# Designs tried in a protein design chat: VHH binders against q9p4d8. Part 25

Target 1, 280 residues: q9p4d8
Amino acid sequence: MDFMKPETVLDLGNIRDALVRMEDTIIFNFIERSQFYASPSVYKVNQFPIPNFDGSFLDWLLSQHERIHSQVRRYDAPDEVPFFPNVLEKTFLPKINYPSVLASYADEINVNKEILKIYTSEIVPGIAAGSGEQEDNLGSCAMADIECLQSLSRRIHFGRFVAEAKFISEGDKIVDLIKKRDVEGIEALITNAEVEKRILDRLLEKGRAYGTDPTLKFTQHIQSKVKPEVIVKIYKDFVIPLTKKVEVDYLLRRLEDEEDDDATQKSGGYVDRFLSSGLY
Key: E = the ipSAE of ESMFold2; O = the ipSAE of OpenDDE; V2 = 0.75 times the mean of E and O plus 0.25 times the DockQ between their complexes.

## First folded at step 10 (VHH; framework vhh_7b18_3)

Design p5 (at its last look DockQ between E and O 0.10; V2 from the best seeds 0.00; counts 0 for: pae O 10.4 > 2, grease 25.3 > 24.2, placed apart)
Fold by ESMFold2, look of step 10:
Formats: sequence, C-alpha cells, structure tokens
Structure p5 (fold): chain B 280 residues (1-280), chain A 119 residues (1-119)
Amino acid sequence: as target 1 above (280 residues)
Amino acid sequence: QVQLVETGGGLVQPGGSLRLSCAASGFTFRSYAMGWARQVPGKGLEWVSYIYSGGRTDYQDSVKGRFTISRDNAKSTVYLQMNSLKPEDTAVYYCAKDWGYYETYFDHWGQGTQVTVSS
C-alpha cells in the first residue's frame, strides 16, 4: 500500500498483503530474539544508573530510538505508533502531508503500554533461549526487543485501518451500535471465529516453514529456537485480542468525525465521494 | 438482504468456453471482494478465482491462464470467463462475497450454476 495514495490504503488486497508481511516480520523477530537468554536485568526498573532517567534499560533505549526517529518523520507515517509519545520531537526535514484516511483521533488509539507489559512479562519468557543473563549482550538483546515491539505494535494497530474499512462497508449496521454504545454488539460484528482459526493455522505452517528454509541460517542445530506452537499461542492470547480492542476503541469514537465535520459525511457518503472524486 | 444470482452455466464440449455472471444486491458491491468457488462431484468445495474491490485478481493454479474474473461496479456484477474447458472443470459454480479482512472468508453464496464439460 502507499499512504500517499488513499485509494490503495483501504483496498482489502493491500491490507491483506501488509498483514501477511507483518506476520513474517514478527516471526523473524521472535527467532532473532530467541538467540538471547531471558536477561531479566534488561527489563528491571533502575537496574542501571542511567542519567536523568527512571525506568528499565529497555525503556530508555526504546525512548531514545523513538526521539531520534521522530526527528526524521517516522511517527508522521499513519502506520507508526510510538511507545513513548511524550519524547517525540519535531522533524527538521520537510513535512510530509499524508492524506487523511483514518479518523482524526486515530493517534489516540494506542495500546503500546499494554503491548510492552505483555511483551516483557509473557512473550520474552516464552521465546528466550534460557532463563539466565548475557551481560556482554545487553545492547544486542534490547535491540532485538525493540524490533519485536515495533513489529507487534504495527500489526496490532493496523486494526485501525481494518476498522475504518469495515465502517465504510457496513456503516448503517455499525452506526446504530455506536449510538447505543453496544460494545458487545460491535465485538460480535467484527469477530469471525473461523477467520481467527485460519490465522492461527497459517502461523503454525509459517513457523515450521521458517525452520526448513534453506536460505535462512538462524540456528546451528536441527531444532528451531522458537516452537511454532509458542508463536500461535502469542497470537491467540495477545495479538488477536489486542487487535480487536483497537478495532472496538476506534469504532466507538468514529461518529465524532461526523459530528465535528460536515454532517452529511457518513460511511456511505465517504466511499461514494472518495471514489467519485477520482482520487485513488 | 444479500443476494447473489449466478447465470450462464450449461453443457459445453471440451475446449469450449462459457461466461458466468453473478448479479449482486443488498450490499455496497464496490466495497467488497468477490470470488468464485466450485463443488466438483466427489470432491469438496474449492475456490476458483478472486477479485478485490480495487480490481486485483487471483486464481487457483489449475485454472490460471484459462479463466478470467472481472467485475462491473456500475452493474454490481461479477463475471467468470472460462476458456479451454476440461472435463475436470465440471462442477456447480458459486459466486461468493468475502467478509474476511484478515483472511479470506466467504459469508454469502449464490445458489450456484451447473457447468458440465463432456462429449
């Protein structure tokens, strides 16, 4: 998809292609992180004497990366969501004016605090090589953690694009549920258990395929560092539920853009005006 | 009420051609991906072809190069042009609407149209 071309962003084929690529990236990042021990010191608050900072080594390292990346416009992109919004700085590069595809409040739909907690408490223990420390590899370990966190965040928050696409295509049904504040009704509308099962089956197949790819030399032993079943469990217990939370939180507020902007702007009207304008 | 009505099936000799049409109503047609599936006698239901809302297409390997899916958003219609037909293409062909954003999922189906390739 091209975020400078709005007509490509809500195309189901482009959305699905992006989701499949993000799955591959997550699996690769888990395998890379699995080369390190759990290294609990990386996540312990104030384990190291970091000047003018209260937090873990991971918190510090990630926040510094986000500060630097913001200055080169990373978090201006619609699909990038920061873990530390308060450390972001203005860019010194020419501003990119991305066309608005998502609702005006999309950047407030942010579950990265939950992702960070789940990652350090549940995911790391499940994928690490062992329970010990690797004092000589703290930086490399934390860099692998950052890649995992960023790929998880991108995948989960992509639910905002899926939610917008659902709103455009099913507007009348969703509008009534939003007005009623019917959270369970919205969850039921966006949920399909058979789709979720197929996602998990695909992950199981990918996890085994990565272990047999002759072009990927990630281990020196016959066994994979990360068992496919662990990847499936992480998706089932955390990625899928958090993605649904993002979708619900996004949809519950979607009518704010209708009340704050032109009253004739509804899901049906948006699709028709957008497509009829020739912008795609 | 979502309705999908297939037409254009029939009897044809091997090597012949048929064009299936699927008239859609009851939903915002241009917003949804659409597909064709077939039920081959003695074999389960299998997907045949797929067309995204933006016009991108995909095909099962066994029909690639012989079948062409297309859509006309103004007429809310999906087509399947089937060329170089083989006896193994004999099946009931169904038009389907895709709901699955994270993975393909056909949530509504037509009644089907019979395609028979023999003689």
Scores: ipSAE 0.358, ipTM 0.727, lowest interface PAE 3.3, mean pLDDT 86
Fold by OpenDDE, look of step 10:
Structure p5 (fold): chain B 280 residues (1-280), chain A 119 residues (1-119)
Amino acid sequence: as target 1 above (280 residues)
Amino acid sequence: QVQLVETGGGLVQPGGSLRLSCAASGFTFRSYAMGWARQVPGKGLEWVSYIYSGGRTDYQDSVKGRFTISRDNAKSTVYLQMNSLKPEDTAVYYCAKDWGYYETYFDHWGQGTQVTVSS
């Protein structure tokens, strides 16, 4: 996706393609993480004497990464959301002025705390090489975790773009639900069980393809590095629900910007943009 | 390239019936939900009906009991039978392909067919 072309960012085809591509990234990162044991010590608060820091080893390392990444404009990108927004620094690179395509409050939508919690408690045990500690690989383990977390965060928060596209397309129906603060109604509107099933089926296939060593085809015990079923479960139980949460949270506030604009020009412009982008 | 071509629109009196057809090409038709949307001049696009790949159907409340969506996978065609038409049903009707991810969103539309209900 090219964020410098605002007319393409909310294209549903482009959004879909981006989400599908993110599946590959996430699966590969899980495979990389699967080399290491669960290593609970990495996630325990104050397990190690880290100077001037209150938290886990993972928290520290992740925050340091984000600090570095912020200086190279990572979080200027519209699709990136930090876990530790308070540690971000200004970039020394030339500023990229991305056009705004999301609502004004989009940067306030952040579920990374939930992601981190779920990742350490639920996801890691499912994808790790084994239970327990591996003292010689704590650093490598944490590095792999960071890749997983960042890819998950990007995927889940991409729900903001989906939400914006949906807002534009659904029109009065979604507006009414938002006005009523009908969370259940909004969630129902954005949920398609059949589509979710297809996503999960695709993930199963990808997991089978990516997680198997093709050189072991003739061995009686072909073991996947990461069980495809675990990948599916992670998406079903966590990734999809958290994405929906992001969408709902985004949509519930979406009229805040419209109330500001209704002071200037009527909603007619959004439909035209939608039709112009979707008619072939 | 995805192509959707609507036919069957026209002028009809209140209480009358029309059957819209949409010929689809350029994608695996059976794998995608299809639908119809309509647009009144000066108003936003409104979804009318969905038919999922498995055959389940959904309707906007305003058309429930009057409209029936169906599909023929062998012909890659989706239909909208519209009965008991009302003046309020006057709009350009668009055939739409579902984008196939998370949501009931359409990613492609045809050129549309005009439906006018008038005495």
Scores: ipSAE 0.005, ipTM 0.225, lowest interface PAE 10.4, mean pLDDT 86
ESMFold2 (binder alone), look of step 10: mean pLDDT 89; pTM 0.904

Design p6 (at its last look DockQ between E and O 0.72; V2 from the best seeds 0.00; counts 0 for: pae E 6.9 > 2)
Fold by ESMFold2, look of step 10:
Structure p6 (fold): chain B 280 residues (1-280), chain A 120 residues (1-120)
Amino acid sequence: as target 1 above (280 residues)
Amino acid sequence: QVQLVETGGGLVQPGGSLRLSCAASGFTFRSYAMGWARQVPGKGLEWVSYIYSGGRTDYQDSVKGRFTISRDNAKSTVYLQMNSLKPEDTAVYYCAKDWGYFEETYFDHWGQGTQVTVSS
């Protein structure tokens, strides 16, 4: 996929290649996180004496990670969505001018708060080595968490690209559903139960392959193996439904970009002609 | 209403060539990936080739180098050029349309099939 070439971004084959690679990355990150115990102190608010900060060790570390990475243009990329948008800073590197592929409101479609909540409450207990504390490796544990969270976020928010591609290919049908605010109709349009079963079956096979990877069979933490069924359950219960939520939220607003065709004559500025949100 | 109509099948000797075509209607052809599958006697249905909307192609190993899938968006037509045909290529060949679910391939519409027979 080349974000500098818009025609490649919405290409079905490139989208599928990207989704398959994100799937592999998520599985790998889960396996790396599984080397650590659940370590609830990482997620407990104000467990550690971090001056002038209200939150968990993970919250602090992730927010600092995002602040630094924003300065090197990470969150200028169309496929990166921050967990802490309010900590981002201006880049000191030359700007990259990505062509617009997604709708103007795409940055507002952000479910990272939900991802973080589900990750700490549901995913970590399901993939961790056990329920204890990882006292001697708290930093390493939290860095593994960050990799998991960022790969989950990228995969789930890729639903915006999928939704845009669907909007273009299903034009009149999806427009009618959007005008009716038919959430259930939109969800039905983007859902195929047979395809979802095939995705889950593929995940089960990949989880078995990774779980029996010769490079992992000599790990000192034998409990660090993630059961393939857990990976499948995480996708079924969280990744797929959140991706659909992103797609639906994106589609419901998609006609906002089409409402800007009537330029207001009350304003002479080009920017004012594109401010159509006042109609809502 | 989606319709796919295959033509170009027939009887050919080993080493020969055939070109199958699939006329498509009832959907925005250029936006969808298309494919060919074949029903081999005794082996069931197997995938043969796939062409994405952007023109990228893929082939099963047994036909790679011998078969070429192509599309003409102006004519809403998919082609399968089959060269160096072997008796094991004998099958009913089906044109198929991808549903467009971006996480996995799913053929939602099929043609009626066209018979290809490779025999002395």
Scores: ipSAE 0.056, ipTM 0.579, lowest interface PAE 6.9, mean pLDDT 84
Fold by OpenDDE, look of step 10:
Structure p6 (fold): chain B 280 residues (1-280), chain A 120 residues (1-120)
Amino acid sequence: as target 1 above (280 residues)
Amino acid sequence: QVQLVETGGGLVQPGGSLRLSCAASGFTFRSYAMGWARQVPGKGLEWVSYIYSGGRTDYQDSVKGRFTISRDNAKSTVYLQMNSLKPEDTAVYYCAKDWGYFEETYFDHWGQGTQVTVSS
């Protein structure tokens, strides 16, 4: 997706393509993570004596990554949402002025805390090579986790774009629901059981395809790949619901910008009328 | 309310051509993928062609090279140019609107259909 072309960013087809691509990324990241044990120590708060840091090893490493990434403009990108926004640094690279496509409050829509929680408690146990600790690979494990988390975050928060596109496309129907603060109505509007089923079916197929090393048929060492069913479950139970949450949260606030624009136009019209009346 | 109205169907000889049109209303046309599907009596609905909002097109293998889907956003109309028609193309052709959500293409609205008959 080209964020410098605002007219293309909210194209539903482009959004769809982006989401599909993100599926691949997520699956591959899960496969990479599956090389390592669950390693609960990586997620335990203050398990390791990290200087000047209160949190888990993962929290620390992720925050450090985000710090570095921020300096290279990662979070200037409209589709990137940090887990640790407080650690972000200014970029030393030339600024990219992306056109504003999302609502003014879009940056406030952040469910990364939930993602992190679910990832460590539910997703990792499902995709890990085994239960328990792998002391020699704690770093590698955490690195793989970061890739998983960032890809999940991007996918889930992409719901903002979906929501905006839907807002534009649906018109009065969605506006009415928003005005009424009808969360259930909005959820219903953005939910299609058949579509979700198809997504899950596709993921199952992708999981099967990507998890099969044709060369492994000849090697006795079955590298433990992520079960396709687990991938499906993760999407069903977490990715899709969290994406919907992001969409709903975004939509519920969507009229705030419209009110401000009307207020500014009304105020500007008054100023223009005042200036045109030559009394100054 | 979403409305889709197909036109352009009819009887044509093998090797002939038809152009179907679908006039769309009740939604932001430019934002949605559109498609054509066909149904033979007694058989299930078969997708024929898709055109995405960005203009990308997709076709069923059986119609590749013969059918061309296009759209005019200004007119909120989608077209299906059908060339080199075969008897097996005989069906009711339906215009469809995409749902516009998530990774999957899903059509949530259909027109009433237009009959295409290819017969000698």
Scores: ipSAE 0.357, ipTM 0.720, lowest interface PAE 1.3, mean pLDDT 89
ESMFold2 (binder alone), look of step 10: mean pLDDT 87; pTM 0.882

## First folded at step 11 (VHH; framework vhh_7b18_3)

Design r1 (at its last look DockQ between E and O 0.67; V2 from the best seeds 0.00; counts 0 for: pae O 6.3 > 2)
Fold by ESMFold2, look of step 11:
Structure r1 (fold): chain B 280 residues (1-280), chain A 119 residues (1-119)
Amino acid sequence: as target 1 above (280 residues)
Amino acid sequence: QVQLVETGGGLVQPGGSLRLSCAASGFTFRSYAMGWARQVPGKGLEWVSYIYSGGRTYYQDSVKGRFTISRDNAKSTVYLQMNSLKPEDTAVYYCAKDWGFEEEYFDYWGQGTQVTVSS
């Protein structure tokens, strides 16, 4: 997909391709993180005497990365969502004029606090090599954590693009539910259990493939650093539900972007002039 | 209510052509991927061809180069042009609507149209 070409962003084939590639990245990052122990000191608030900072080592390291990355326009991209919005700085580089595809409030739809909490409390213990500490590897461990967190954030917040596609497709039914503030109705409308099952089945197969050492011969036992079932459980219990939360939060506000005479317009008519083909 | 109505089936000789049409209603047609599947006698249901909302197409290997899927969003219609037909193409052909935004899932199917290829 090309964020400079809006017609490519809401195409369902491109959405599916992007989601599949984000899965690959997440699985790879989990396997890389699984080489380290849980290392709870990385996540303990004020464990280390970091000057002028209140938080964990991971909080500090990630915030510094985001500050630097913002200076090279990372968070100008529509698919990047920061964990620490308050540390972002202006770039010296020319601004990229991304066409508007998402609703005007899309940057306010941010569940990264929840992602960080779930990551440190649930995901790390589930994928780590062991429960102990590796004090001489704290930096490397936290760098692997950053890759995990950023890939999880990108995948989960991609739900904003999926929600916009669903809004265009599910039309007046979604509009009626938004007006009623019917959160459960919106969740039900955007959910398909068979789609979720297919996602989880694919993850199980990928997890088995990614964990294999290329030099190993076929044996009765697959020696992998993280069990595929753990990856599937993380998706089922956290990634999919958080993605749906992002979709619902996005949809609940979607009528804020409609003009008075466009407020009654069917969802099959997106008003952004960058959508220039008859396919939207 | 979602409705998919297939037309264009019939009897044709090997090497001949048929054009199937599927008129769709009850949903925002342009937003969904659409597909054709077929029930071959004595075999299970198999997919034939698939078209995304943006026009990107896919074909099973046995029909690639002979069949062409297309769509007309203004008419809410999907087509299957079947050329160089073979006896093994004999089947009931179904039009299907894909709901699964995150992954493929056909949630509605037409009643089917019979295609018979015989001399």
Scores: ipSAE 0.312, ipTM 0.707, lowest interface PAE 3.6, mean pLDDT 85
Fold by OpenDDE, look of step 11:
Structure r1 (fold): chain B 280 residues (1-280), chain A 119 residues (1-119)
Amino acid sequence: as target 1 above (280 residues)
Amino acid sequence: QVQLVETGGGLVQPGGSLRLSCAASGFTFRSYAMGWARQVPGKGLEWVSYIYSGGRTYYQDSVKGRFTISRDNAKSTVYLQMNSLKPEDTAVYYCAKDWGFEEEYFDYWGQGTQVTVSS
């Protein structure tokens, strides 16, 4: 996706393609993580004597990564959401002026804390090589975790783009729901059981394809590093619901920008924005 | 209210051409993928072609090279140009609107238009 072309960012096909591509990334990252034991010590607060830091080893390592990545403009990208926004530093690279596609408050939509919690408590046990500690690979384990977390974060927060596209597309229907603060109505609007089933079916197939070592086809041993069913369960129980949460949270606030515009220009709310975006 | 109205169907000889049109209303047309499906009597519904909002197109293998889907956002209309028609193309053709954003799922359908290819 090219964020310098706002008309393409909100394109339905492009959004869909991006989401599908992210599935591959997530599955591969899970496979990489599956090399290591669950290693609960990595996630325990103050388990290790980390200087000037209060938190887990994972928290520390992730925050340091984000600090470094911020200096190379990673979080200037509209689709990147940090876990530790307070540690971000200014970039020394030239600024990229991305066009504003999302609402002004889009950066405030952040469910990374929930992602982190669910990842360590629910996802890791499902994808790890085994239960217990693996002291010799704590660093490698944490690095793999970071890749998983960042890919999950990106996928889930991509719901912001979906939400914005829906807002523009649905018009009065969604506006009415937002005005009424009808959370259930909004959620129902953005949910399709058949679509979700298709996603999960695709993930099952991808999991089977990607998680199997073809060189082991003659062995009676388990060929899958990560069980495809576990991947499906993770999406069903966590990824999809959290994505919906992001969408709903985004949509509930979407009229804030319109109200500000109306106050200043006495012009039609979402219609004007839609027109100004060149999408009309 | 979403409305889809198909036109352009009819009787044509093998090797002939038809152009189907679907006039859409009741939603932001330019933001949604649109598609065509067909149903042969006694058989299930099968997808023929769909076009994304950005203009990407998909075709069933049986119609590749013969059919062309297009859209006019200004007119809120999707088209299916059908060339080199075969008797096997005889069916009721339906226009459909994409639900959007995650998968190619279509939530609204037109009433359909009959296409008959016969000598």
Scores: ipSAE 0.018, ipTM 0.396, lowest interface PAE 6.3, mean pLDDT 86
ESMFold2 (binder alone), look of step 11: mean pLDDT 86; pTM 0.875

Design r2 (at its last look DockQ between E and O 0.23; V2 from the best seeds 0.00; counts 0 for: pae E 16.5 > 2)
Fold by ESMFold2, look of step 11:
Formats: C-alpha cells, structure tokens, sequence
Structure r2 (fold): chain B 280 residues (1-280), chain A 119 residues (1-119)
C-alpha cells in the first residue's frame, strides 16, 4: 500500500497483505526478546533513580525514543501510534502531506496503555528465556521490548484501517448497528469465528515453514527461540481481541464524520452519505 | 450474496491430473484472496492452497509441487490444477473466500466437488 494514494490504503487485500507482513516483524521481535530473561526490574516503577522521572526504566526509554522519533516525522505517518503522545515534539524536517484516509478522531483511538500492560504482565513471561534478572543486559532487553511494543502497536491499530474499509463496504448494515449502539452486533459483523480456529491451526503448521527460502535463518530462530504455539496464544488472547476493540471503538464514532457539513471534502469522500439524500 | 460454485471433479487413476474451477459472485472478487480446502473421508477439513489478491501462492506441504492454484480476475474464477494425483488426495474439494482483513481465514465456502483417485 501507498499512504500517499488513499485508494490503495482502504483496499481490503492491501490491508491483509500489510497485516501478514507485520506478523513476520512481530515474530522476529519476539525471537530477539526471547534471548533475555524476564528481567522484572526493567518494568518496576522507580527501580532506578532516573533524574526528574517517576516510572519504569522501559517507560523512560520508550518515551525518549518516541520524542526523538517524532522529530524525524515517525508519528506523522498514518500507521504509527505513540505510547506517550504527550512527549512528542515538532519535527524540524520538511512536512509530508499525507492524504486524509481515516476519520477525524482516529488519533483518539489509542490502546497503547493496554498493550503496554499486557506486554509486560503476559507477553514477556510467555516469551522470555526464563525468569530472573540479567543486570548486564538491561539496556539491550529494553531495546528489544521497544521493538516488540512498536510492532504490536502498529499491528493492533491497523484495525482502524480495517474498520474504515469495512464501513465503506458494509455501510448500511453498520450504520443501523451504530445508531443502536449495538456493540455485540458490530463485533458479530466483523467476526467469523466458526472456521477461524481450524484454518488458523493449519496456517500455524504452514507458518513454521513460512519464509524458508529468503529467511532460512529466521525460520530456524523460530524453531529454537519461541514456540509457535506461544505466538498463536498471544494473538488469540491479546492481539486479535485488542484489534477488535480498536475496530469497534472506531466504528461506534464513525457517524460523527458523516454529520459534518465538510466531511466529504475533508475526508476525501470515502464515506459519502450525500448520495443517500439524492434518492428522495 | 457470496456464491462459490466448484466444478471439474471426477474419477482419475493414480498419476493422473484434474483441473478444478470455482466461479465466484456476490463480492468484489479482485479484492480478496481465495483458497481451496478438502475434506478427506474420516479425517475432516484441511486447507490445500491459498492465492493472494496479487497472485502470491501458498500450499500445504503434501501437495506442493503437484498442485497449482491460479486466478482469473476478469472471469471471477479460481482454479486448482492437480497433477501426479495420489489415492490420499481423494476428498471433497471446496473453494473458499478469505474474509479479507486480519489473519488468513475463510468465511464462505462452495458446495464442494468430489475428487476420487483410484484404479
């Protein structure tokens, strides 16, 4: 997909292809993190005497990385969502004018606090080499954590693009559910669970062979570092449910943009209810 | 309404070939990945092959090198060329539509077509 070409961004096939590629990135990052112990000191609030800061070592390190990255336009990109929006700074590079693709409130759909909580309490214990500390690797461990968190955030918040594409393709059905505030109905519309497990189980087996030709080293790392079953459990228990939460939260507010007199021109016309009035 | 109609099944000898076709309607075909799955007698449903919107393909290990999935977006049709058929390939073969966004997942299926490999 090309974020400078809105028609490519809301194509469901392009969205799926992007999600599949983000899966490879997440698997690689889990493998890199799996080389370290759980290292709970990295996540303990005020474990280290960081000047003028109250929080964990990971909180501090991630916030500093996001501040620097914002100055080089990382969070200007539509698919990047910060964990610490309050530390972002103005870029000193020339602006990039990305076309508006998502609803005006898209930046408010942010579950990174939940991702961080789940990552430190559930994901790290599931992929770490073992319990305990490695005092000589605190920085390297936290850097691997940042890569994991950022790839998880990107994957989960891509649900906003999925939700917008679904709204465009299923508009009349979804509009009725939004007006009724029918959260369960919206979840049901975006979910097909009956066949999901059977196909996912087969693709997990195929996924152990996935990428063998260009990434043989990566495949062997998966076999030696992180069990595929752990990755599936993390997706099933956390990644998929959080992605659905992002989709539902996005959809519940979607009609706010349809009631704006300038919505078509501001949003580029992807959801245009103006045509409905022409049928009367 | 999504509709998938498989054709091309039949009886063949071991080592023979068949070409399955799947005519699709009721959705924007070019925007979705497609696949084939099979139901082996007594074993249940297993996936066989998958083709992305852009033409990239994946195959179950047991059929790789023998089966080829392809698509024709102008005809809204998916094909499965099955060569070097073995008795264990005997199954009902289903065409399936991917659900189109998150993980790979088939949400609509055809009625199936029987493939029997026997002397």
Amino acid sequence: as target 1 above (280 residues)
Amino acid sequence: QVQLVETGGGLVQPGGSLRLSCAASGFTFRSYAMGWARQVPGKGLEWVSYIYKGGRTDYQDSVKGRFTISRDNAKSTVYLQMNSLKPEDTAVYYCAKDWGFEETYFDYWGQGTQVTVSS
Scores: ipSAE 0.000, ipTM 0.145, lowest interface PAE 16.5, mean pLDDT 79
Fold by OpenDDE, look of step 11:
Structure r2 (fold): chain B 280 residues (1-280), chain A 119 residues (1-119)
Amino acid sequence: as target 1 above (280 residues)
Amino acid sequence: QVQLVETGGGLVQPGGSLRLSCAASGFTFRSYAMGWARQVPGKGLEWVSYIYKGGRTDYQDSVKGRFTISRDNAKSTVYLQMNSLKPEDTAVYYCAKDWGFEETYFDYWGQGTQVTVSS
């Protein structure tokens, strides 16, 4: 997706394509992570004597990565959401002026804490090579975790773009729900069981395709590196619900920007302009 | 206001053909995926076919090879060509507009058109 082309960013087809591509990334990252044991020590607070740091080894390493990446404009990108926003540093590269396509509060929509918690407690046990510690690979394990976490974060927070696109397209229907603070109504509006089933079916197919060692075709037991069913379960139980949460949270606040526009006597919020344009 | 108006339904013999049309208005047609769903008597609503804005198509397994979805952006119309119709295809067919997410999600529906396949 090209964030310098705002007209393309909120295109639902482009959003879909982006999300589908992210599936591949996530699956591959899970496969990479599956090489290592669960390694609970990586996630335990103060398990290792890390200088000037209070937290887990993963927390430290992830925060250091984000610190470095911030200096190269990673988090200037609209689709990137840091786990540790307090460690971000100013970039020494020339600033990129991305067009604003999301609501003013979009950066405040952050579920990374939940992602991190679920990842360490629920996802890792499902995809790891085994239970227990692997002391010789703690660093590699944590690095793989970071890739998984960042890809999950991007996928889940991409719900902001979905939400914005839906807001623009639905007009009064969604506005009414938001005004009523009808969370259930909003969630129902963005939820379709058949759509979710299709996503999960696709993931199952991808998991089967990507997780199979083609060189083992002659072995009676096709050993998948990551069980496709586990990938499906992770999406069903965590990725999809968290994405919905992001969408709902984003939508519930969406009229804040519209109210500000009304206060400034500027001709009608985006919704009003959209409606007045005869498109709806 | 979004409007979807289906036409082309009717009674046909097994093995026959019908072409459904859906005239859309009230939104930028070219920017949205469109689709067809059907409701079989005594059953729930089920998707039949999708057509994305770029022209990519998808079908329910039961209609693959027999049905063809298409669109004319200039006319803001989506079509469903139904060939080799079976009694099992008897249903009310609905045109639907995409809401959009990872897959096609329908947010608006037409009034529906009855398709009856009977000898």
Scores: ipSAE 0.021, ipTM 0.276, lowest interface PAE 6.9, mean pLDDT 86
ESMFold2 (binder alone), look of step 11: mean pLDDT 88; pTM 0.892

